# VHH binders against UV-B-induced protein At3g17800, chloroplastic, part 18

Target 1, 346 residues: UV-B-induced protein At3g17800, chloroplastic, of Arabidopsis thaliana (Mouse-ear cress) (q9lvj0)
Amino acid sequence: ASSASNDASSGSSPKPIAPLQLQSPAGQFLSQILVSHPHLVPAAVEQQLEQLQTDRDSQGQNKDSASVPGTDIVLYRRIAELKENERRRTLEEILYALVVQKFMEANVSLVPSVSPSSDPSGRVDTWPTKVEKLERLHSPEMYEMIHNHLALILGSRMGDLNSVAQISKLRVGQVYAASVMYGYFLKRVDQRFQLEKTMKILPGGSDESKTSVEQAEGTATYQAAVSSHPEVGAFAGGVSAKGFGSEIKPSRLRSYVMSFDAETLQRYATIRSREAVGIIEKHTEALFGKPEIVITPEGTVDSSKDEQIKISFGGMKRLVLEAVTFGSFLWDVESHVDARYHFVLN
Below, E stands for the ipSAE of ESMFold2; O stands for the ipSAE of OpenDDE; V2 stands for 0.75 times the mean of E and O plus 0.25 times the DockQ between their complexes.

## First folded at step 4 (VHH)

Design s9 (from a1 with D101S S102E H106G; framework vhh_7d4b_2)
Fold by ESMFold2-Fast, scan of step 4:
Structure s9 (fold): chain B 346 residues (1-346), chain A 121 residues (1-121)
Amino acid sequence: as target 1 above (346 residues)
Amino acid sequence: QVQLVESGGGVVQPGRSLRLSCAASGFTFSEYGMGWYRQAPGKQRELVASISYSGGTTNYADSVKGRFTISRDNSKNTMYLQMNSLKPEDTAVYYCATVYSEPWLGTFDYWGQGTQVTVSS
């Protein structure tokens, strides 16, 4: 005489709230909390970090094997390596859950996958857009840099967001990954800028352009992605900021970055933790699929097997804004976790 | 973890000087700007002086300009506030703070416990 309420969803399969599926025990637990009580995710993360700290402390106290033969030492080292890999996986999934929760707080749905639709148009960009919300999540200074980034990627196509193009899926994935890294870099810079602005200690030359200093000292965080992924370098090189000086609006945040010394700029130009790098890679792979990269005998990249996708420039703008926002959230949550667990390697 | 410890407060006569120190730990001190805030009874906390990460840029509240000097020693992870020509109006608890923050938990949680400065006749 009672209805089975746990099947009361209309027979729909659970829709993923994010492209990457979490597999660790902590990750699975946090996935359940994200669905049922997303506002409790920070508290659940505190509990998981406390458990990781306890495990790390326990491992630190048990440095000796029970027996001293070489075989026992080798086994102990293998177990320690496995535990380290499990801790890294758990930290990755904690970071991911916190990023997903921040998107939920912003009421922005993550794109679940980039694949051809069953729609007669064959377009990939059938997902809901939350562009206005994504644009409002950033400081005015940071958004000016994001606008310049979009202008470098889309060029004149910023004026025609309804037009559809066939674009390399590999290239779109590389632009997405590079944009995540850029968002991470921009948020780190913006956080520092906003605090120094509040304290009225911004450098006196903050409005000056110092492009020669940027070129001499090294690279922004997305340039590290270019170095790690040569295909991104080829794409980004075709849209050089130097070639578009008149299209790029001056910004205080850009001038602020150009005032950094070589050591500070290089530090900002890198993703700090292996776990954050891992999440960028796994998230991008879950979203776009594994890239099928074929290197010819001549050492060139064979793009003949590259999938072409149909996407509007508005859909591309949505992907880039999501990627930058993902990176900005990743900086925030990495800093939060590191303050509690101290996992960033220097 | 980030920790800031103030010292050097005390009771002094008007016109005398005090030097406050702030010892920092748990973050890369040389990367971040620092500041001194103060709070007098019944008043809101106010920024007194601030200094950029390199020490190349400083800022002072109008009420202390020309009397107070902020400085830092990045090799010692320490910030200083030299307070000259002290006035009764300078009586407050003085706090050091850093521009490092945890956006997830809110803004500007990196304060010391404060040091009392009393300027009395």
Scores: ipSAE 0.006, ipTM 0.439, lowest interface PAE 10.6, mean pLDDT 76

## First folded at step 5 (VHH; framework vhh_7d4b_2)

Design b1 (from a2 with T57R; at its last look DockQ between E and O 0.68; V2 from the best seeds 0.00; counts 0 for: grease 25.6 > 24.2, SAP .781 > .668)
Fold by ESMFold2, look of step 5:
Structure b1 (fold): chain B 346 residues (1-346), chain A 121 residues (1-121)
Amino acid sequence: as target 1 above (346 residues)
Amino acid sequence: QVQLVESGGGVVQPGRSLRLSCAASGFTFSEYGMGWYRQAPGKQRELVASISYSGGRTNYADSVKGRFTISRDNSKNTMYLQMNSLKPEDTAVYYCATVYRSPWLHTFDYWGQGTQVTVSS
């Protein structure tokens, strides 16, 4: 794969490759390999997964020994719990390293931690405005859905990307995380759609999924399902309230998604593993920090003292495209690793 | 394996004080925003107070503002509710709960089993 060598990594000084710093021994090792010898990452990951499998199998043997006289059942249980937690942390970091590898193979640098810049405008977005690499990473049908997602977020400013807005850093992080979840969802349904299209199966004929009156609002349903917080939904709802929802371009993937019943749609909008959820949380925290929020008695987020940042609409577009791509890669990486080290519980 | 255990409830006269504690285990307590909820007989469970993961921000229901104080000690994995100037309408089962790990993703809600607070003369 000649495209993996185009980033000039062989001639550059070591630099941070991702905003999240990996802490486990496996994670630190993979981070080094990602920078120095990226072609070895697949083999290193397989070795780490074999070690995880061995450790998990040993825990099963130790459970059998816990009933032997002289074994401290309380101590055994505590050690087993600590080892299980460490295996989970290691697995999360392996998954993250693989997502980072996919960005490196695509020659796309991840955005660094969002902080005030020395730019005269005070904007936080110092990253490139060209997003063509990110846009080309997705099927045409998936890209149409991504474009519609961007239109809902950016509204009228989708054509005026140099405009700068002041916005809560928390809300930008909410949009980012929701976009990661959306990319995960889109990749999941796009894979099913592409398979059915290749098999020449009618959208409703081979599937338990059906379109109903309750599912006529499928776009609104999956947007609500990817929202983890009322503020993210309020942000998207605010864009829709400005009248940009009618600009959504129909696509075959959108029609396919709308054919799902509400239960199927909700299932696809759910992140399958707690490890993937943890990655989304930790990656988003590495980018935007961990805000001090509280919930009001009415059930809404009180973010009244959140940090405000200046960001151009082009910068926001770049963040959202990265987030969707991250989610898409996370789905692929999760599936790939689950086939080799079973951890997805459904 | 997550556990939230409330303590400090009891029967008190109006105008008196109680301090509730919530001991947490089985998760990284310092990463979670927490809250105290209460449920009076025949009523829905309501949020009384919430506190950010570090303890730097708090919020209160209007009915308890100025009388109740939420706090936490992350080194002891414990959250507290100091309840002063108690009124009969404060009678309820009080629950501690997680309210978020991440403001961007929902977290699994963890709930305690509750502690009874009864304010009667």
Scores: ipSAE 0.426, ipTM 0.778, lowest interface PAE 1.8, mean pLDDT 78
Fold by OpenDDE, look of step 5:
Structure b1 (fold): chain B 346 residues (1-346), chain A 121 residues (1-121)
Amino acid sequence: as target 1 above (346 residues)
Amino acid sequence: QVQLVESGGGVVQPGRSLRLSCAASGFTFSEYGMGWYRQAPGKQRELVASISYSGGRTNYADSVKGRFTISRDNSKNTMYLQMNSLKPEDTAVYYCATVYRSPWLHTFDYWGQGTQVTVSS
C-alpha cells in the first residue's frame, strides 16, 4: 500500500499588486482588472467616473426640492453626506488604481506592506533594491532634485547601501509620506518647467553669468516645504545643512523653484484634493500600519515606544524613490481625473 | 459638521475627583487620536493628556501624571478624563481636541468649546 504523500501544494496566494486593498465596489472592480487586464483600467476608470458624475448630478437635482419637511432635512443631509463620502472613497480608489497602473506600466513592483521579517537578520527590506527603473521615470531635472532629496534623507550613507540601520517604523513612514508629497510637488513644478522650457520662456535663459545667488536662503525654503516634517532631519543623523551645501550642484529646476514667490511656492506645495491626501494616508498606512500615536506635552509625537525596524540604506532608498514616484504619478492621475470629473477645488 | 462637546466640569474642593467627558460627532472618532488641553487664566494652553486612536497608548503631562487618567470609548464616540486628587493649580478651562488622525500628514485639529474646572477651598 504505497502511501501517496499528498503534497498539498501550498498555493502561494498571489502577492498583491499593491499594499492598499480597495474596498468600494468600483475599487474592487478596478483591482480585478488591474490583475487580469491592466490595459483596460483607463477605460474602466472612464466608466466609473461617468457613473460618479451621474450620481453627483442626481444628488444636485434633489437639493432643489425646497419642500422637504424640517424633520426630513436632517435625514436628507445625513444621507447626502454619506453619499458624498462614498463618492469620495470611490474617487480615492480610482486615483489609487491609476497610480498602481502607472507602476505596472513601468514594470515596477510596489513595495509590499512592511512586516516583521523571518530573515535571521531581522531586515524588513526583502524587496529588490534596484531603483534604475524608478530613476528613469523622471526628467533629468526632476531626478536631480530627487537625488538631492535622497541625499538629505540618507546623508553620508548614500554610498553604503548595504549597511543596515535600526529605525522607527513610524519615522520611516513619515519619510515615505513626505517623499510622496515631495514627488507630487516636483511633478507639478517639473511639468511647468518643461513646458516653459519648450516654449523658450524660462526666466534667465540667456547669459551664463556668475550670479552667485547665495545658496543659503533657498535651502531653507525648500527645507521648510519638505521639513514640514521636522523628523525627516533626524533620520539624516544631524548632518548640518551646511555640509550638504558644497555638493548640491545648482540644478536648473532648483533655480526655477527658487524663482517662485512665496504664494506660488505654497500653492505648488499643497495637495489640491482631499482625495489625493486620502490616498497618501491610506497607502502609507497600508505599508507601515496604523500607528498608536500620542502627543507629548510639548506638542510632538511620542516616538519612545515606536516599533523599531531594521532596514538597509538601499531599502530606504528604494522606499523614498517609490514614494517620490508615487507622488509624481498621483499628480498626473489627479489631473487626468479632474479633467473628466471636476473634483479639485480651485 | 465636526463637533466636540465637553461636559463634567464644575467647582470642586481640593482632593476631590471630577470626570470630564467629550462627545464627538461628525467624523470617524475611532480613527483619531484625541487629547485634553487646559488653559488657566493668564497662562498658555497646555496639553494635559493624549490618547491614541485605539486607546492603546496614553501620554500625560508631568503635572497630572498619576492623578489623571485619559480613556475613550470608541463605540460611544466619547473620550474621558478622570481627574483625581485635584489641586487649585488644576483650575482651568479644559478643552477636548483631535490629535493626529494621520501620523503622516498634518491634519486639522478640531477643538471643543471647553468646560470650566475650578478647584477651590
Scores: ipSAE 0.549, ipTM 0.835, lowest interface PAE 0.8, mean pLDDT 84
ESMFold2 (binder alone), look of step 5: mean pLDDT 84; pTM 0.858

Design b2 (from a2 with T28E T57R W104Y H106K; at its last look DockQ between E and O 0.43; V2 from the best seeds 0.00; counts 0 for: grease 25.4 > 24.2, SAP .774 > .668)
Fold by ESMFold2, look of step 5:
Structure b2 (fold): chain B 346 residues (1-346), chain A 121 residues (1-121)
Amino acid sequence: as target 1 above (346 residues)
Amino acid sequence: QVQLVESGGGVVQPGRSLRLSCAASGFEFSEYGMGWYRQAPGKQRELVASISYSGGRTNYADSVKGRFTISRDNSKNTMYLQMNSLKPEDTAVYYCATVYRSPYLKTFDYWGQGTQVTVSS
């Protein structure tokens, strides 16, 4: 019965650095470098992007070559499709590796796949509840929006983080994915906001800080990214801002967002690339699984088999903060890679 | 560049069978939940059958349950609808469509051009 609480320092336990395992040759290579020499990842990525560009340029030359038989035309189209899909998969894994690197640079461990734990309470949240590192990664204006997002999701339970709830694992995954998309959107808008603030060309209301009667309209922007589920809708919030309006804090960034016309706002609420969407999906599936669902003739989700999990509100807060941070990093990584290997169409 | 191409439609007498095929290209077919829809003249498009990304779950409209069977072959990027005991009420244009890419992001719908099925007399 010794009393010491020392950490296991060997570090050779089979603990993955991220929940999604990379399968492509480039992805496996980058996974090894992430563990062994993480500071070399940018150089390794540049090499992989150069190879992707060379491969894409070679396919353009083959497209100029005439294939005479009709069967050869169909075969060439199928081969080109397979190679394009391979390049897209490789690019997704390069982007993911760069997002993981950003978490490693911030000294933030990604939450592992959500599974039953040995905790006596039956909770799935075995991850640390300290979130200060995650909170400090964002501009003050962006963090105010993140705080409002948390308030919408957690509601009155923002101050009751030790409480445990039973909730659909699928629904938690949906909230996680929506929060990734929200972080992506917020970073996109925040970068424009910070640039215009530095150039002193902000709309007049953006420099003001006050409690606003317009609080409900800020949630309309948020609702474009989040779906409601009738069976668990009250916990996940986001659909009805009226019941929780008193917990929504005003934000300079919210005022800036409300200055956009409808077309600009809708464009910014959309993920720019298929690759970024694929990362969000695969990362979320690695965390929460990929359940088999079907749609009913009425257009609703058939949820007859839906795993329930126990999670504390503090654990949920940690998940949402990670999700928003993941989305923010994804925006930066997507932009960085697009400058070197153009793949974003919008 | 995303393409869904239906085939196998035609004119048939009541009580006979048809098998529809949907060939997919330009996207990762095996990641998508899929469905067959139909639209009769003057009616709104309706879901006839749906199938999960792996094929492990299916759902059917009550009007076709027991008569129609949806299936997929992810190695061939193809979905099927076996339609048995056809009735004049089954006359419609039948569409192949994606239903979802992910259970977490239910947004992207791709549609085929449709194939006519006519069941008369």
Scores: ipSAE 0.548, ipTM 0.797, lowest interface PAE 1.0, mean pLDDT 79
Fold by OpenDDE, look of step 7:
Structure b2 (fold): chain B 346 residues (1-346), chain A 121 residues (1-121)
Amino acid sequence: as target 1 above (346 residues)
Amino acid sequence: QVQLVESGGGVVQPGRSLRLSCAASGFEFSEYGMGWYRQAPGKQRELVASISYSGGRTNYADSVKGRFTISRDNSKNTMYLQMNSLKPEDTAVYYCATVYRSPYLKTFDYWGQGTQVTVSS
């Protein structure tokens, strides 16, 4: 009696394509299509958006007919709120699926959820640190801005990508989310810049003259507008803001952004839709977790229970570039979906 | 529309107790950290207590520690502040607010209209 050793092939659960698991029926459907037929995702999204439109229209009609007795008004409102929340969740997941599809089309794998590593070094960055594919996804002008952003985050250690730092997991997540928002902003500005460039309507396009643009102190205002968290600048230890000024390369896109008035800058720095904000939050939470956060009497996040992680500067660079790219794609897909479903509140 | 409605305020004698309630609507309440703030006449608004999205973590101002208890019922979209051993210095308008939906991104905070608490002999 030969004991057939049932080698239970530990079916390595297929690595998820993205860290965020979609939960809505539409999101689950799109997740399956992303795995099996990623090229069909745009068509599937169109169908889901049509369904959302139909649902929205049907709910609008019921609001007008509601001679609902006073006792049922509360219940009706609650049901309407739940349906609206469901539609919003579905829309968030549609946007996410489209962002994931863009990464897939670029042949870039998303970084997995950050978990304690079995690596003896304790490093969490088990993902490839190759970033060339991400860099090529952006215009040259946008990439210059991204490079400056990286220089601000990594500081003098941009040249030492193999060195490992111990840092707050929460802080890394904050840098990631801020970088997504920055990518969203940059894509919006770059799109306008490229259009104006093509139309030859850019201010100052004629004279190649060496105008020594005096280093206007405007770098602080730009960082403040993009980083809702002042603490993102403190990622590099106590290096005085004075030292970072020398490594920021002048870029045409930077000069273009500096030409914006305060209102325009604020508008461009603001995420247009609640759904886009929701995706940034949920995706970041999927990567770094959702800790139980409370606020101190001073108005800061209580970091007393914060987890420390070990990550290489190369790993951090990869995260930041992914985040900026994610934000860039989010702008594109938000605009695409808005043209079809009209959900962005102007 | 997002709405936070405070209730349970009033006039009480020193040493008495009050329970404030904040009813939330128009957003996913269970996803947000919440807080109670107060503003006394001629003073700045200050945080009294905060609670995490699940209710698993709380924090308090030193002035109210051991006397006040923040809690929430996500099934009812309601946050509470049990205030015991009230003192005249607790006299203020108390505000309910969202704190954070996510620890990674600061979003817009929602505020209630406030409820008056007066502690007097």
Scores: ipSAE 0.689, ipTM 0.868, lowest interface PAE 0.5, mean pLDDT 85
ESMFold2 (binder alone), look of step 5: mean pLDDT 84; pTM 0.858
OpenDDE, look of step 5: ipSAE 0.675; ipTM 0.862
ESMFold2, look of step 7: ipSAE 0.511; ipTM 0.763
ESMFold2 (binder alone), look of step 7: mean pLDDT 84; pTM 0.855

Design b3 (from a2 with S30D T57K T98R H106S T107G; at its last look DockQ between E and O 0.60; V2 from the best seeds 0.52)
Fold by OpenDDE, look of step 5:
Structure b3 (fold): chain B 346 residues (1-346), chain A 121 residues (1-121)
Amino acid sequence: as target 1 above (346 residues)
Amino acid sequence: QVQLVESGGGVVQPGRSLRLSCAASGFTFDEYGMGWYRQAPGKQRELVASISYSGGKTNYADSVKGRFTISRDNSKNTMYLQMNSLKPEDTAVYYCARVYRSPWLSGFDYWGQGTQVTVSS
């Protein structure tokens, strides 16, 4: 009697393409298409946007019906609010699906949700640390800015990518989210820069004259806005911002950003849509979990009691580059969707 | 629309206890951290206590540590501040506030109208 060992092939559930699970009907549909036919995602998105438009138009027509009795106004408003929230959620998930599709087109796998590692070292960064594909997705000028951002985050450890640091999971999530926002900003600025470059409208293209551009204190404000995350400084091991000032070759894009007035800078630094903000939040939560945020009397986030994770500097570099790239793609897809379904409040 | 409504304020003698409540509406309460601020006459507004979305983490100002307890009931969309051993220095308008959900932001995005707490002999 030969005992047939039923090798129960532990059907390894296919590794999710992205950490955020889409929940709306449209999002679920798009998730399926992303897996089976990723090239059809743009067409599928167009169809979903047309449906959203139809739904929005139908609600607008019902608002003009002045004849809703006063008692039904509250209910009507509530229903309208619920429908609006549903549309927003659907739109968020459409944006996310498009961002994921862009990563797929670039043949870059998104980092999975951070989970406790079975690795004896306790390292959570089980993902590949190769970042070359991510680096190539950006213009040279944008990449210089990204490199500076990385230098700010990693500090002197940029050369030691195999070293492991213990850091708050919340802090890593904050750095990730901030980097997404930075990527969004950089993409917006870079697009304008590249356009102006092509049109030869860039101020100062001609004479190599040594104008000692006095270090206008304005770089301090954006660096301060990005660096005003005191928590990024903690990861950089106390590297005084003073030391990085000397060797950063003024990138053309940096100079361009420095030429912005405060209003323009603020505008570019602001995420235009609530949907984009929602995606950043939800994606970050999908990666790092929902943080237990408490505020200190000083008005800062208390991260002292947060879960500590072990991550290599190479792993962190990969996260930051992914985040910046995610933000960049988010700008692109937001613009793309807005052109078809006007949702950005100007 | 997000609404935060404080209640439970009043006039009490030193050493007595008071319990403040903040009723939240217009958002998913269990997704947001919350906090209590107070503002005494002629003073700046200061954070008294904060609580995470689950209630699993709390933080307190040193001036109220050991005397005040922040808590929440997510099933009731309500946050509480139990204030024990009240002192005259605790006299202030107390405000309920919602913490920013955005990972890159710190602080609070919505505030209540406040409730007066007066500790006097």
Scores: ipSAE 0.606, ipTM 0.873, lowest interface PAE 0.8, mean pLDDT 85
Fold by ESMFold2, look of step 5:
Structure b3 (fold): chain B 346 residues (1-346), chain A 121 residues (1-121)
Amino acid sequence: as target 1 above (346 residues)
Amino acid sequence: QVQLVESGGGVVQPGRSLRLSCAASGFTFDEYGMGWYRQAPGKQRELVASISYSGGKTNYADSVKGRFTISRDNSKNTMYLQMNSLKPEDTAVYYCARVYRSPWLSGFDYWGQGTQVTVSS
């Protein structure tokens, strides 16, 4: 870390500010600003987005030359594909930097990589279990849904946070990624809910009209439809995988979600951009590693001899809350950037 | 964008060998697991072999275990299937396939066009 002498910009910060290390020139630049002057990240991002827009406008000029017949048309198409892939990578890293910046604004540190090579202790969770800052970052209605999500993941051990479990690292990574996607979904629907509530266009009149919505089979359809979509994985979102007990109170946001028709629910459960999917995958891999996966003849993942890790239930809760918050911020960041540099497919 | 092109199929006598190749383009090959499927006339498509993104893990259907070997060369974006001791039952169209990248999914998200393998006397 201190092999390259800086002009007093790094301030002897040996550990990375986020688990994913950015590789593009824009990403490396933003990583330095994130460490030294995080409040300047939005302005630096605007500069990078202006460069991306300029590059895209130049590609529009060159489509006339790509129409010239001959052997070079194949080469022009390959070059255009490479440039598009580089723009996507750059955009991914800009989005990631903005998500990291939002965590810094909230005074919440991202959990470092949980690799055994970095920490040989019996437990991988070296981070604090206090989560009050994370919990306060969400609307009351969204927090109720997050709490129910935690209850599904932790089960009866939600009140036993000092207990330690030995669990597959692959499984923890799957839960983390699903929780990121769930946070993205929750923020998307919560924004619509809050807007409709304040504009008094919520179906059925005032805000209490949704407290008595009966359970519907739409929850099962919702989970199945999400699991089939390319570039998004199945996730443990909603509360339908574990049936509601008599102790679990319906939330107003859950009732709102259950009021969606199947097409609306499917659309909202989908991650809008390839860049957001890529961020989720790369962030999760930076945190948990990339497992060696093969497919069995039965068509399932062969995870025999999966790496096992020891993690407390408090550590798991902290991971899940961070994941949901990451997804929530990713939705906001994606929307903000799309308004300035259109990349989200409609 | 994603392209998987199989080659190396043909007509061979029982007991002989063939080597199939799958040339991949349009994606970062070394980030994905890969596999070979086959489909005989009137039968369901079945997984023959699969290989992890690095090549460090492999899996085989029982019907081909010990006779077929899957491998990959990530520097050439190419996957291979060495098929030894071929039997008439191995007659099928063989498809190259790409595994979902994400660990929370299972199965394959893209297939090639296929190459015919015929084992006859």
Scores: ipSAE 0.380, ipTM 0.794, lowest interface PAE 1.8, mean pLDDT 77
ESMFold2 (binder alone), look of step 5: mean pLDDT 85; pTM 0.857

